# VH-VL binders against q8is19r433to663: the designs that were tried, part 7

Target 1, 231 residues: q8is19r433to663
Amino acid sequence: GSNIIAQQITIIDNEMLMAIPPSQFLHKSFSKESKSPQFHDMVSKFNEWARWTSSEILSKEKLVERVVTLSFFIDLAKSCVELGNYNAANAIVGGLNHSSISRLKLTWERLSTKVTQDYDRLLSLFDLSMNYKNYRDEIKSTKAKIIPYLGLFPKDLIAIEEGNDNFTNNNLINTEKFRLLYQTIKKIQSYQQPLFTFKTSEPIKQYLKNISNGLSEEKDFHSISHKLEPR

## First folded at step 1 (VH-VL)

Design o2 (framework fv_ontamalimab)
Fold by ESMFold2-Fast, scan of step 1:
Structure o2 (fold): chain C 231 residues (1-231), chain A 121 residues (1-121), chain B 112 residues (1-112)
Amino acid sequence: as target 1 above (231 residues)
Amino acid sequence: QVQLVQSGAEVKKPGASVKVSCKASGYTFTSYGINWVRQAPGQGLEWMGWISAYNGNTNYAQKVQGRVTMTADTSTSTAYMDLRSLRSDDTAVYYCAREEYWGDYYGMDVWGQGTTVTVSS
Amino acid sequence: DIVMTQTPLSLSVTPGQPASISCKSSQSLLYSDGKTYLYWYLQKPGQPPQLLIYEVSNRFSGVPDRFSGSGSGTDFTLKISRVEAEDVGIYYCMQSIQLPYTFGQGTKVEIK
């Protein structure tokens, strides 16, 4: 189960990543949807992966089914990491770590040991402390094709752009600033490569492309959570 | 050759603490967790807890929760179990055993030789 | 906690004869990945436990083919087709699907 779904998620994420023109990472174009539509499509899909995770768990009124669904999404995030898809893995972890989900103590207490250990590792991998040090160290150590966490690119580019002047003290173009921007963009482009052969399951792929159909609205998550486990 | 080598026997008074070491060799230490399992004289095996060498996360058995601390030093590939407020019923042989972190394919497949801890007045 | 119950607690066998040990868990050991997290260990006198069988029926490296594991859900069996002198010791089943990891009481196997 979860490995086939992780493969389809990775096909979708990679198609979206490859569709982003380099210009959408220039001059803070990513801050405006009108200037970076493909970048924002992928951001929207990241948010859909997270919301899908939370919504599916909250849809389960029976504790046993909720435990099974929680276990499934933890295993799915792990499978995404194993395929090199850090973007979707982080999105799913975000959905699992949503306050409406994290508060479901009865559900979390009934997870198997394997699932609890897997979740702990995922939380550590995507820990935001020290500017995502664990994640950054992990991706530096791999030579395999990966889909990196998309959200770090805008932050890194803004830091370079705003931390360095366009002109030197002698009123000349700051070539070092533009060299850093170029190197960062070239690194992003290095991730925009075709996948190795994954078998496409068209029904699963279409379901995953359209997951927003039938999902609960995020504004309702807290209310649903408290009805399931009133604590 | 994959090995786990533990520290030597300890004799302690009730109320004291003991720190047992488990030095790993022959494999990538950070790819595995380390379990601690004890065996009282003439008794069966009792799981104490585990630590991830990857991120340092721990899980402890309820019976020793609050009295035990497990740590791992990646620079020396050594895991430690520190057990405090020792009681006579903590007298046991303490084993460390590795477990694969991602796959858990074999469960605990390589064990240390054991460390005898005797708690007596 | 998942309770692991072994029967018998002791077994005396003539060399070359078969032996069978039962292990029952208070809850299913089948995980959502399709794997069953049940293990068999042998502890020889004065030695640490050694892995014999992982995931119900898979022999660990170097384990003789006279050892076989079977079962599903909550009911598991370890069989030794021909007991040899080196097989003497205490056999434990273990589950790792849920914390805390739990062991059976152990089955002592002796030669008559």
Scores: ipSAE 0.000, ipTM 0.456, lowest interface PAE 13.9, mean pLDDT 85

Design o3 (framework fv_ontamalimab)
Fold by ESMFold2-Fast, scan of step 1:
Structure o3 (fold): chain C 231 residues (1-231), chain A 118 residues (1-118), chain B 112 residues (1-112)
Amino acid sequence: as target 1 above (231 residues)
Amino acid sequence: QVQLVQSGAEVKKPGASVKVSCKASGYTFTSYGINWVRQAPGQGLEWMGWISAYSGNTNYAQKVQGRVTMTADTSTSTAYMDLRSLRSDDTAVYYCARLDYEYGMDVWGQGTTVTVSS
Amino acid sequence: DIVMTQTPLSLSVTPGQPASISCKSSQSLLHSDGYTYLYWYLQKPGQPPQLLIYEVSNRFSGVPDRFSGSGSGTDFTLKISRVEAEDVGIYYCMQSIQYPWTFGQGTKVEIK
């Protein structure tokens, strides 16, 4: 009994992940949208998941409805983790952790203990300290198919590329640098596998694909937040 | 194995403060909360408060709010409960307990006896 | 505060006979998330409390099947089908639906 919405999100994320050619991770191609359109499509979708989360919560004028919606997105992120979708889970957590949402004290106060603990575990999992140590440790321990957090790949590839010279002090090719780059790209490719477990719900999938329709602009989030809970 | 180990017994004068520690081992400290529960001699259980080991967010019982501070040190996997302005009715065994989302308070420390005497 | 009331306060049981403890809350423990935030704990003499039952009726790992919990809303029951010597202690119900979390006053279970 997985959440159907989390399953549809995972189908969308996996389709997008599989569409990224390996060349988009070579020679810093991911730094230019014109050279990495599929990579940037997935980045854009990640940002849409986050904005959708914040926008939906902020759309609820009534406290009771806001609490229900906040609880829903925490449960949705948890469901994404359970399905191995760390990418969408992290995006949703990002939306929940947005300052316009985190400041809604009355809303957070009304959450049940179970939901509050689920959120704390999600925050711990995606904590950026020590270069995402908690997240990296978890994905290393899993034996299941996953969709990893996409945003760490450019960061890791840039760190390898800029932290190591193309040539050694003797003007020889730095084989270790290129080994590290290749291994990272191969790891990314290992995640690009089809999903056979989930059934597509076309109406839900279409809604989620077009989720940007009707979302509040991020520039308006704090204004809306302060109208809902002035302080 | 999962364990919570608390600091030793304390004897304090009225008006003093006490700081009880609770060292966690055998699990990911930041994935659980820590509750503090006390028990006066011959009396029942009284909830004191809760802290998230990840965020550091706390919720305190009204009776001790203003006198209690709960903290969590993630580098040592240790939670602390600092109770100030001690009164004779603070004499109790103080327990820390791990808060699991599914199970509630599932693992408890051995308890720390705090005696407040004149 | 939610008040948790246990009855009886003390219970003396012949070995092998059943025991039943009632717990009543001053407000419903059913949350809008569909869960009921009621727990049962046992404190054996000289020991910290130990979890027996979570969410009304779910037996915690390692708890013998002679223990069962039931109830809804404001009325809850813990049953021991056949009381054994190791079951001696004080039983507490607890709610965590709202702060402060509160315990019942406890029910002392002794062997005759």
Scores: ipSAE 0.000, ipTM 0.496, lowest interface PAE 13.1, mean pLDDT 86

Design o4 (framework fv_ontamalimab)
Fold by ESMFold2-Fast, scan of step 1:
Structure o4 (fold): chain C 231 residues (1-231), chain A 124 residues (1-124), chain B 112 residues (1-112)
Amino acid sequence: as target 1 above (231 residues)
Amino acid sequence: QVQLVQSGAEVKKPGASVKVSCKASGYTFTSYGINWVRQAPGQGLEWMGWISAYNGNTNYAQKVQGRVTMTADTSTSTAYMDLRSLRSDDTAVYYCARDTYYEFWSGDYGMDVWGQGTTVTVSS
Amino acid sequence: DIVMTQTPLSLSVTPGQPASISCKSSQSLLHSDGKTYLYWYLQKPGQPPQLLIYEVSNRFSGVPDRFSGSGSGTDFTLKISRVEAEDVGIYYCMQSIQLPLTFGQGTKVEIK
């Protein structure tokens, strides 16, 4: 059942992506929620996917149920990648890689070899090494509709904005800075396309839209983790 | 093992320049920015600027703007800070420090790994 | 620039007793992403600063549980539940919500 859930997540993420006006990436607007509400809605949802992942695993007091849940989220992240949703896949991997989860040695040791290999591939794909080189190479190789990892765009825009003056030494507009900003925004716009084909499951979609209603707060994760496996 | 190792102490005359190095190991150099922070004797910490190891983009503190150049050499995983027209009040321990990246928001400029420091003394 | 103000500037503590350091910012450090960009560092004599607390209340890897951070908006506190000899040094708060990055003046913690 991970594929149908991945499809609903992708419908939600794409609706949010398409709703972001390009202006929200200009003048560091993304750094202030009042100036970039749609961008921050998507950031909030990314964080909810990650928190949901950690909370669900930590909610399982029984080791066997915790292993099943961990396996499920690894498969869900893999399904998201297969659908071209790199944003949600990275969020789920972030939740799995949270220190409160990664420390659960007894749980990780009971994963099947296949699931462990799938997780290793996901970690490799979203490895931040070489400025996310593996991820960037992967998305360049695909011609299909994708939802990119949204967090790289603010990082690139901050680097351009803070590393370059708005005006040259002659007090003229810095054309090269604004060209770089424009190219980055144009790239984001190229991803804002309707999904090819997914059928909506309204009950699942509504559950996923309101997922934060039952989640544990991140501040409680380590306390819960240590009660489950007091290494 | 993630670490930053800096070059040795320097003694310079007013008007000279100094170039401090910061060699990174144990992580992918181009994935993190490098901050430079100085500390004058008996004083607090003062941020000098930042460089992207990926594209070389920089941002400098206003007080040293025009006198400082920060560079990064990806082939040796080494960041450099070149400070020119030295004054006695540039006497300080200079630290390099790596950006923190803990969650989705990659623009966090907090620092988690610090070099051991390079003492620069400017005296006539 | 955001101004960071620490109180007290110096603190002498009997071993095993608690210590508390205050940090106030001239502007709110709460970002629209819901995070507060406030950090605590410890500089031991002759050493570089080391990260203790990130985002107000999160302990960095290897930091003992006797250290805790709290606060919101412009008012923040670092607490040490039981001060030990190895905790001697200068404590700094720092903000990273806007450039330039700015630090408090530092609080010197010594054992009586």
Scores: ipSAE 0.000, ipTM 0.409, lowest interface PAE 14.2, mean pLDDT 83

Design o5 (framework fv_ontamalimab)
Fold by ESMFold2-Fast, scan of step 1:
Structure o5 (fold): chain C 231 residues (1-231), chain A 124 residues (1-124), chain B 112 residues (1-112)
Amino acid sequence: as target 1 above (231 residues)
Amino acid sequence: QVQLVQSGAEVKKPGASVKVSCKASGYTFTDYGINWVRQAPGQGLEWMGWISAYNGNTNYAQKVQGRVTMTADTSTSTAYMDLRSLRSDDTAVYYCARGGDYFTDLYYYGMDVWGQGTTVTVSS
Amino acid sequence: DIVMTQTPLSLSVTPGQPASISCKSSQSLLHSDGKTYLYWYLQKPGQPPQLLIYEVSNRFSGVPDRFSGSGSGTDFTLKISRVEAEDVGIYYCMQSIQLPWTFGQGTKVEIK
C-alpha cells in the first residue's frame, strides 16, 4: 500500500534534509546549485515526486487504470501528511494539480466522493493564499516531528535578506537582520532529526531513489493528456 | 541579466485560440513562478493566473477559468499561456512576470521581472 | 475579491516638487505572520510595469530613495519626494494576500 511507500519517501526526504549544511541557507547560497548541492538535491527530488505523479497517471491509456492511479496518488499524498511529510505531500499535490492532469475530467469524475474530499483537503492545506496560511497554521499547531515544505525557507530568508540592508546608514552591521536570519536557520535545523519509527524496504527505497529514470518528459505531458481525453 | 522574452503580436478571430510564450534567461527557471497579467487598451492591469515552473502547479483567475491553460517547459525555460474561445474583450497586451513559486516563493516581492508584452487583437 | 482604490486618478507635477498617491483596500492586507502584502508598480509609457515597493515600505533593488511607501491595514501611500521627468507614467498598487491578486485602477503622473 500507499502507507509503506509514504514511509520510504519520508526516509529518503529526511536523509536528504539532514544532509543539508546550514551554510547552504546563508547569503542566498540556495539560489545557486554550485553553492548548495545538497539543498538542490532535495529540490530535484521534490520535482521528481511531482513529475512521477503526473507521468504515472498519464501512462495509463485505460480510463479505469487511470482512475485507480489517480486515487492511489491522492491516498499517497494523504499518507505523507499523516506521517508528517509535508514536503513530499506538496510535491505530489503539485503533480496532481498539473494542467495536463487537472484537465482529465472523465478521470476525475470517476473518483469516489471520499477520494475527492481527500484531494480537496490537500488542495486547501497547500493553498498559496495568504502566504501559505493553512499550511503554516497546521505546522505551528503540530508538536510531532515533521519534514516541512522546504520551499518556504528560501522565501523567508530572501525576504529578510532583501528587506534589510547589511549595514546601517552609519556603515554599522545590521545586527537585527542577522538575528532574524539566524532564528530562521535555527528553525530549519530543528527539523533535521533522525527517524527511528520507520523500517527501510531496500527494494522500494532504491526504486524511489532512481525514479527519474523511467519518467515521461514534462514537455510531452500536454500532448499525452489530449490524446487520452481529447474532449 | 534576468530577462523574460515573449512571442510576437497575434491577430485572431472570435472563437479562435492563442498561445503566448515567455522565455526566461539569467536565473534558474524552476526557482520562480510565472504570472500572467493582461491590460486591455487604455485600461488597468488584470491578473490572469500563475504557474509554478518547479512542478507545473497552476491557479487561474475565475474570469478565464475553463478557457486558459498555463504550462512550463523546463528544458527550454519557457512558460506558455493558451487562451481558447477568444472574445473581443480578450483584446489586450499580455505580460508574463516572474513571481512567487514553491521553491523560492517570493510572495513578499510580488512580481519583480516582467516580459515586454504580447499584443493579442481579437476582431471579426 | 479584494478591491484596490487609488486616488487621485491623475496628477500633474512641476519638476522637483513632491507627489503623493493613496491606495485603499476593501479589507486588511495584514497577515497573521505580521507582514502586509501591498506592492507599488510603475508603468512608463510603452513599457511593462516595474516593481517599486514591496511589503508596504521596502524599496526594490535599484529604486531611487526619493520613492517611499507607508501605511497599514487598508490605507497606503506612495510618496515621491521630488518628481523627475523619468518618473512619468501610471502607478499601480497591488495586493497578494488573497487570490486573485488585484491591482488599483492606476494613477497617471505627468510633468507640467
Scores: ipSAE 0.000, ipTM 0.414, lowest interface PAE 17.6, mean pLDDT 84

Design o6 (framework fv_ontamalimab)
Fold by ESMFold2-Fast, scan of step 1:
Formats: sequence, C-alpha cells, structure tokens
Structure o6 (fold): chain C 231 residues (1-231), chain A 119 residues (1-119), chain B 112 residues (1-112)
Amino acid sequence: as target 1 above (231 residues)
Amino acid sequence: QVQLVQSGAEVKKPGASVKVSCKASGYTFTSYGINWVRQAPGQGLEWMGWISAYNGDTNYAQKVQGRVTMTADTSTSTAYMDLRSLRSDDTAVYYCARDYWSEYYFDYWGQGTTVTVSS
Amino acid sequence: DIVMTQTPLSLSVTPGQPASISCKSSQSLLDSDGKTYLYWYLQKPGQPPQLLIYEVSNRFSGVPDRFSGSGSGTDFTLKISRVEAEDVGIYYCMQSIQLPYTFGQGTKVEIK
C-alpha cells in the first residue's frame, strides 16, 4: 500500500540527502549543477516525484481509475508527512496542485470527504504564505528524524548572503553574516542522518528509482487533461 | 509534553451563552485540529464539532448547528467553543480533544469543563 | 450517521481475569487509503477519556500490552488479557471515517 511506498521513497530521499557534501551549500554552489551534482540529483528527484504524480493521474482514461489514483497520491503524500519526509510530500502535493490536475473537476468531485479534507490540510501545510510559516512551525515541533523540504535551504542561504554585507561599516568582516550561514549549514547537516527503521523492498525501490521511464512530459499535461475532461 | 487546559466550570440560565476555552501547549498548534466532545451526566460521549487551527475550517454536529461557533486564536494557541441559546439538555462536561489530520484519532484530551444550565 | 454499537454495556471481572468488549459499526470503517478508522478510549472515574488503541490494533504510547484490538470491516473487539484495578472505567469505541464522528454507548468495566 501507500505506506510501504512512502517508506521506499523516504529511503531513496535519505540516501540522496546523505550524499550531498556540505560544500555544495557554500558560496552558492547549488546554483550550478557542475558544482553541486548531488544537490541537483535530489532536486531532479523532487521534480520526478511531482511529475510522476501528475503523469500517473493523467494516464487514467477511465474516471473511476483516475479517482482511485488521485486518492492514492493524496494518501501517499499524507504517509510521507507521517514518516517525516516533507520533501517528497511537498513534491507530491506540487504534482496534485498542478493546473492540469486541479482542473479535473469530475475527478475531484468523486473523492470522499475525508480524502478532500486530507488534501486541504496538505495544501495548508505546504502553503508558501508568510515564508512557509505552517511548514516551518511543523518542523520546529518535530524531534524525530526528518527529511526537510530541500528547496528552502538555498532560499534561506541566498537571503542571508544577499541581505548582509561581507564587511561592516568599518570595513571589518561581518561576523554576524558568517554566523548565520554557519548555523544554517549545521542545521542542514543535522538532517543528514542514516535511517535504521525501514526495511528495503528492492522491487519497489527499483521501480521508484526508475519512474522517469514512461512518464509524460509536463508540456503535454494540459493537452492530456483537456482530452480527459473538456472545459 | 502535550497538554490541553480548559477553562473553569460555568453555571448558566436557560437562554444564556457560554464560551469554553482550550489552551494548547507542547506542540505546534496549527498542525492539529481540535474536536469538542460533551458528556451529559451519566451518559456517553457526543461529538459536537471540529475546528482546524491552520485554516479555521469548522464542522458542527447537526444537533448544535446554528447555536455553536468554534474559533482558534493562533497567537495564544487557544481554541474556543461558544454555545448560545442554552437549554437544560446542554448540561454536560465539555471536552476539547486534539486530532492530527493525517491520523484522525483523539490522542490528547483536556480535563473537561462542567457547564450546568438550570433555572 | 454511522451507528456504533457496543456489547456488553457492563461487565464485572475478578482481578487477573480476561475481559472482551465488542464494537459493531453500521457501515465499513475501511477507507480507500487501506486504513480502518476505529479507535478505543478508556474513561476512568472522574477523568477525561484517554486513547488506548488507534486504527483497530495499534496500542497508543504508554498503553500496557495486556490491551489488544482486533477486527475488520464492521466488527471489532477490544481484549484485556488480565484486568487490573487501574483498568476500571467506561470503554468507548469511535469511528472517524466520516463526519459526524460517532461513539459507541460505552461499556462499564468494574472489579468484582
């Protein structure tokens, strides 16, 4: 079910997170793939989780199968949050919230009330308003091992770097700027811990590692969506 | 340490209103819903309604619909239940209880607030 | 509304003896996510309810292993392998698969 798949996604995401050297978060190395290959591998996988979500739903020509698949991905995102994997959960929510999916009103109308409520809560959790306040509050309260939403770390590092001068008004090194950068890097490193609880299912893991095989391209999503449910 | 602490006992006349508070601590308030459950003397548990602390969505039991308003103040991590047009059959212990939107069970409960409606 | 029916409504047990409580729902509590939305609560005298079992068979944190839940679909059972004095109270099942959430009538467990 969705829980075993969420576990395998979390194993994959954690392996990728663990593989990122801290240096790839320094000096804006993350802005260039050649200088941050492991960081960009994880970004690519995040995008694959989102595209997989949209593509699978759009692959279902029959309404009943589309409803089942939509429900499955909402449950999967929920399971990822329960396991502390906010990265994959946010990616899946992104795929569900894609305009090609959100417009499928016949599909959404046939969801159970419970599943619709779950989805609304996921949207609220990952709402970008107030600099991702809901998400940030959620992770602050968590003491278990988590996989955070990877995209916020470059955002925070850029904000610190560009919001603070390298030198003070007296042309001295700005120690506060470098303290903030160091603290942010140390926080990222605190999330790079091994998983000891989940058992690997090699067949499921291999499927998830190779999900890009057979996925529709994003440029085709709106065309497919309108064919399934015309406006 | 998760705690829900409710306001003190109330005695009201029929037709009055009562506002019960539920102050949360030990967790991120906006990540959970708050349910209100009442228990009349010698009777079982009756669900009254639910509020989301993150978006303010509410759902009320039919029996109290139109007489109840549930609110949440995120600045103080406090949920409120305002019940109007009180009748003697509203006499009960009122509990708040937390549910996690991804798990849907009432894992922690307040100590209860006794509301007595008498002439 | 989903109706939750408990049997028995009361039982008296000698300390150390087992106890069993049944809960029946008017419709299946199994959702499309594969989860069954059934929960057991204990209300000790003068206290608020406390969660014992979530999703049919999972013990909540701190709940002794003498408590076990089982069942599927519409028929569920809570078992106490050996009842102790601290287990006295009223036991409730609850469903949360649909609104409004509903409870069984309660089962009173007494010693002797």
Scores: ipSAE 0.000, ipTM 0.448, lowest interface PAE 16.3, mean pLDDT 85

Design o7 (framework fv_ontamalimab)
Fold by ESMFold2-Fast, scan of step 1:
Structure o7 (fold): chain C 231 residues (1-231), chain A 124 residues (1-124), chain B 112 residues (1-112)
Amino acid sequence: as target 1 above (231 residues)
Amino acid sequence: QVQLVQSGAEVKKPGASVKVSCKASGYTFTSYGINWVRQAPGQGLEWMGWISAYNGNTNYAQKVQGRVTMTADTSTSTAYMDLRSLRSDDTAVYYCAREDFWSGYPNYYGMDVWGQGTTVTVSS
Amino acid sequence: DIVMTQTPLSLSVTPGQPASISCKSSQSLLHSDGKTYLYWYLQKPGQPPQLLIYEVSNRFSGVPDRFSGSGSGTDFTLKISRVEAEDVGIYYCMQSIQLPLTFGQGTKVEIK
């Protein structure tokens, strides 16, 4: 079910996170793919998780199958959070919250109340308001190993870099700016730890690694959505 | 310290309405739902409904549908339950309880923190 | 609605003796996410309910290891290996797989 798939996603995400050298977070290297290939591999995979979610739901022409698939992805995102994988959970929620999916009223109204409740909590957790306050508060309270939402690191590093000058008013090196950058990078490194509790399922893992081969393009999502539920 | 603190006891006449408050502290209010559960004297627990502190979505038990409204004020981290057209069989202790799916990794604890309860007495 | 049925409804136990409470649901509590949404609560006299066991068999923080939960599908059991004075109260099972949330009728545990 959704739990074994969440485990395989987490193995993949953790392997990718572990592979990112710290240098890819220095000097805005993450802004250019040629300077940060492992970081961009993980960003690309995040986008694939989101596109996979939307594409799979939109591939279901029958309402009953669409409801089952929507329910599955909500359960999957929930399982990812429970495993500490906030990165994939956020990606899946992004796919569920895509306008081509959120407009499918007939599909959403057929969900069980428990699944609807689960989705509301996921939306709350990953709400971007107040600079992802709910998410940031959640990860600060946990003592377990997590895979954090990768997209916040570039934002935080850019904010530190651009919010603070390289030199003080007296033309001296701004040690506070470089301390903040160093602390942020060290925090990222603290998340780069191996997983020892999940057993690999090679068939599932390989499917998930090559998931992009069967996905609809995002530009087609609204066309497909309106064909499934014209109103 | 995580806690839910409820408003004080209420005595009402049949046909009146009551509004019970539940003030949250020690956690991110908008990351949890609030359940309302009541207990009539000498009886078991009965679920009244649920509200999302994030978006205000609600779900109410059939028995109180049309008479209950649940709200959440994010600026004060306070949830409310407003029960109208009170009958003598609404006499109960009303509890609020937070529900989460985010107890860290890897577990979901359900309703893990409960308010102290608010006694509502409806007397002819 | 899912109906939760507890047996027995009351239990008098000599201190140090074991106690066992059964809970049966009218339908399976196993969700498609692989989790079973069955919980045990203890309500001590004059207090709100407190979480004892979550997801069938997991002890909540601070709950002594003399408490254990087991079961699957529709049949669940709470066991206390040796009952202490502080264990007196009413025990409730609850399901949260489907709204409305429903509780068993409660089992009163008291000391002889």
Scores: ipSAE 0.005, ipTM 0.474, lowest interface PAE 13.4, mean pLDDT 84

Design o8 (framework fv_ontamalimab)
Fold by ESMFold2-Fast, scan of step 1:
Structure o8 (fold): chain C 231 residues (1-231), chain A 121 residues (1-121), chain B 112 residues (1-112)
Amino acid sequence: as target 1 above (231 residues)
Amino acid sequence: QVQLVQSGAEVKKPGASVKVSCKASGYTFTSYGINWVRQAPGQGLEWMGWISVYSGNTNYAQKVQGRVTMTADTSTSTAYMDLRSLRSDDTAVYYCARGSWEPDYYGMDVWGQGTTVTVSS
Amino acid sequence: DIVMTQTPLSLSVTPGQPASISCKSSQSLLYSDGKTYLYWYLQKPGQPPQLLIYEVSNRFSGVPDRFSGSGSGTDFTLKISRVEAEDVGIYYCMQSIQLPFTFGQGTKVEIK
């Protein structure tokens, strides 16, 4: 079931998060892959979760199987949120919200209403409006171990770096800029903690580590989508 | 405090339309769906439909399909139910109700005070 | 549509005595996530419905412990261990496992 798979995804994501040195968030190092290899490994894995989601749904020629697969990934994203893995949950939602998937009206119309509302809740949670307000509100009061949406941190760090000078107009160091950068990095570090509650399933974990071996290329998604549902 | 406040009572002729509003406060409007439920005089509760405020997706009960439109305005935190081609059997109190995030995504935990719609010639 | 059937349709109770209401669904309300999507609502005279019990047996915030829900699959029960004057009203069960959401026909509870 989806809960065991969500647990294995969370183990993988946490191992990758733990491997990122704090230096990869300094001086815009995250903007260049050569300066932030562990950060970009996790970004690559985020994109693989999304591509895996889209590719699996598009691999189903029969409508009934496509509905079952779509339902599975919605439930999987929901399970990830319940485990505190907002990173993978957002990646899966991204795959579901891909235009090649969202256009499959016959598939979406055949979903159970429970699954449809679960998806609407996920879309609301990861809505980018007001600088990800719903997501930020959700995690702000949480004191449990979570894996945050990794892509939000570069955006915050760039905004601080680009929005503030290193020196004031009087040639004094801008202490507020460096305070904001430090607080953001400190938040990231607070999430880099080991997980001990989930049992590893080695076969599932290895499958998930190597999912890219069987996936369709994103450039082919629209072509496949239109063959499945031509309108 | 979480509240849903509805518009006032309406009296309509058969064939007319009615638009009921439901103003939300005290929570993040886009995080919850809005259900519409009606109750004819002396009768039980009848589900009319549901709108996902974030996505705009709707689902309507078969009995009113083609006559009802549910919308939400996120800038004013207000949901609307527009019912057209009114018949005498549409006479009812209409409630809006929030679809709660917890304990499940479909449970209705907060209800508006109701809007009485009377259809008579 | 899933049909929800309540029994009895009306119940007159002496204050302090127990009350029991049954709800039967035409299909199982158990979903693949292991949860059962059944709810109980109370509508007091002149008021909108209010949530009492969610997912079969969980009391909603502020609901007194004299209210309890039980059941599984298609058969559910709401019990009030000792009925108080404030408990007068119409009780409805509801399913949310599939659209359209459907309610039982209601059980009127009144004091003798």
Scores: ipSAE 0.000, ipTM 0.431, lowest interface PAE 17.6, mean pLDDT 84

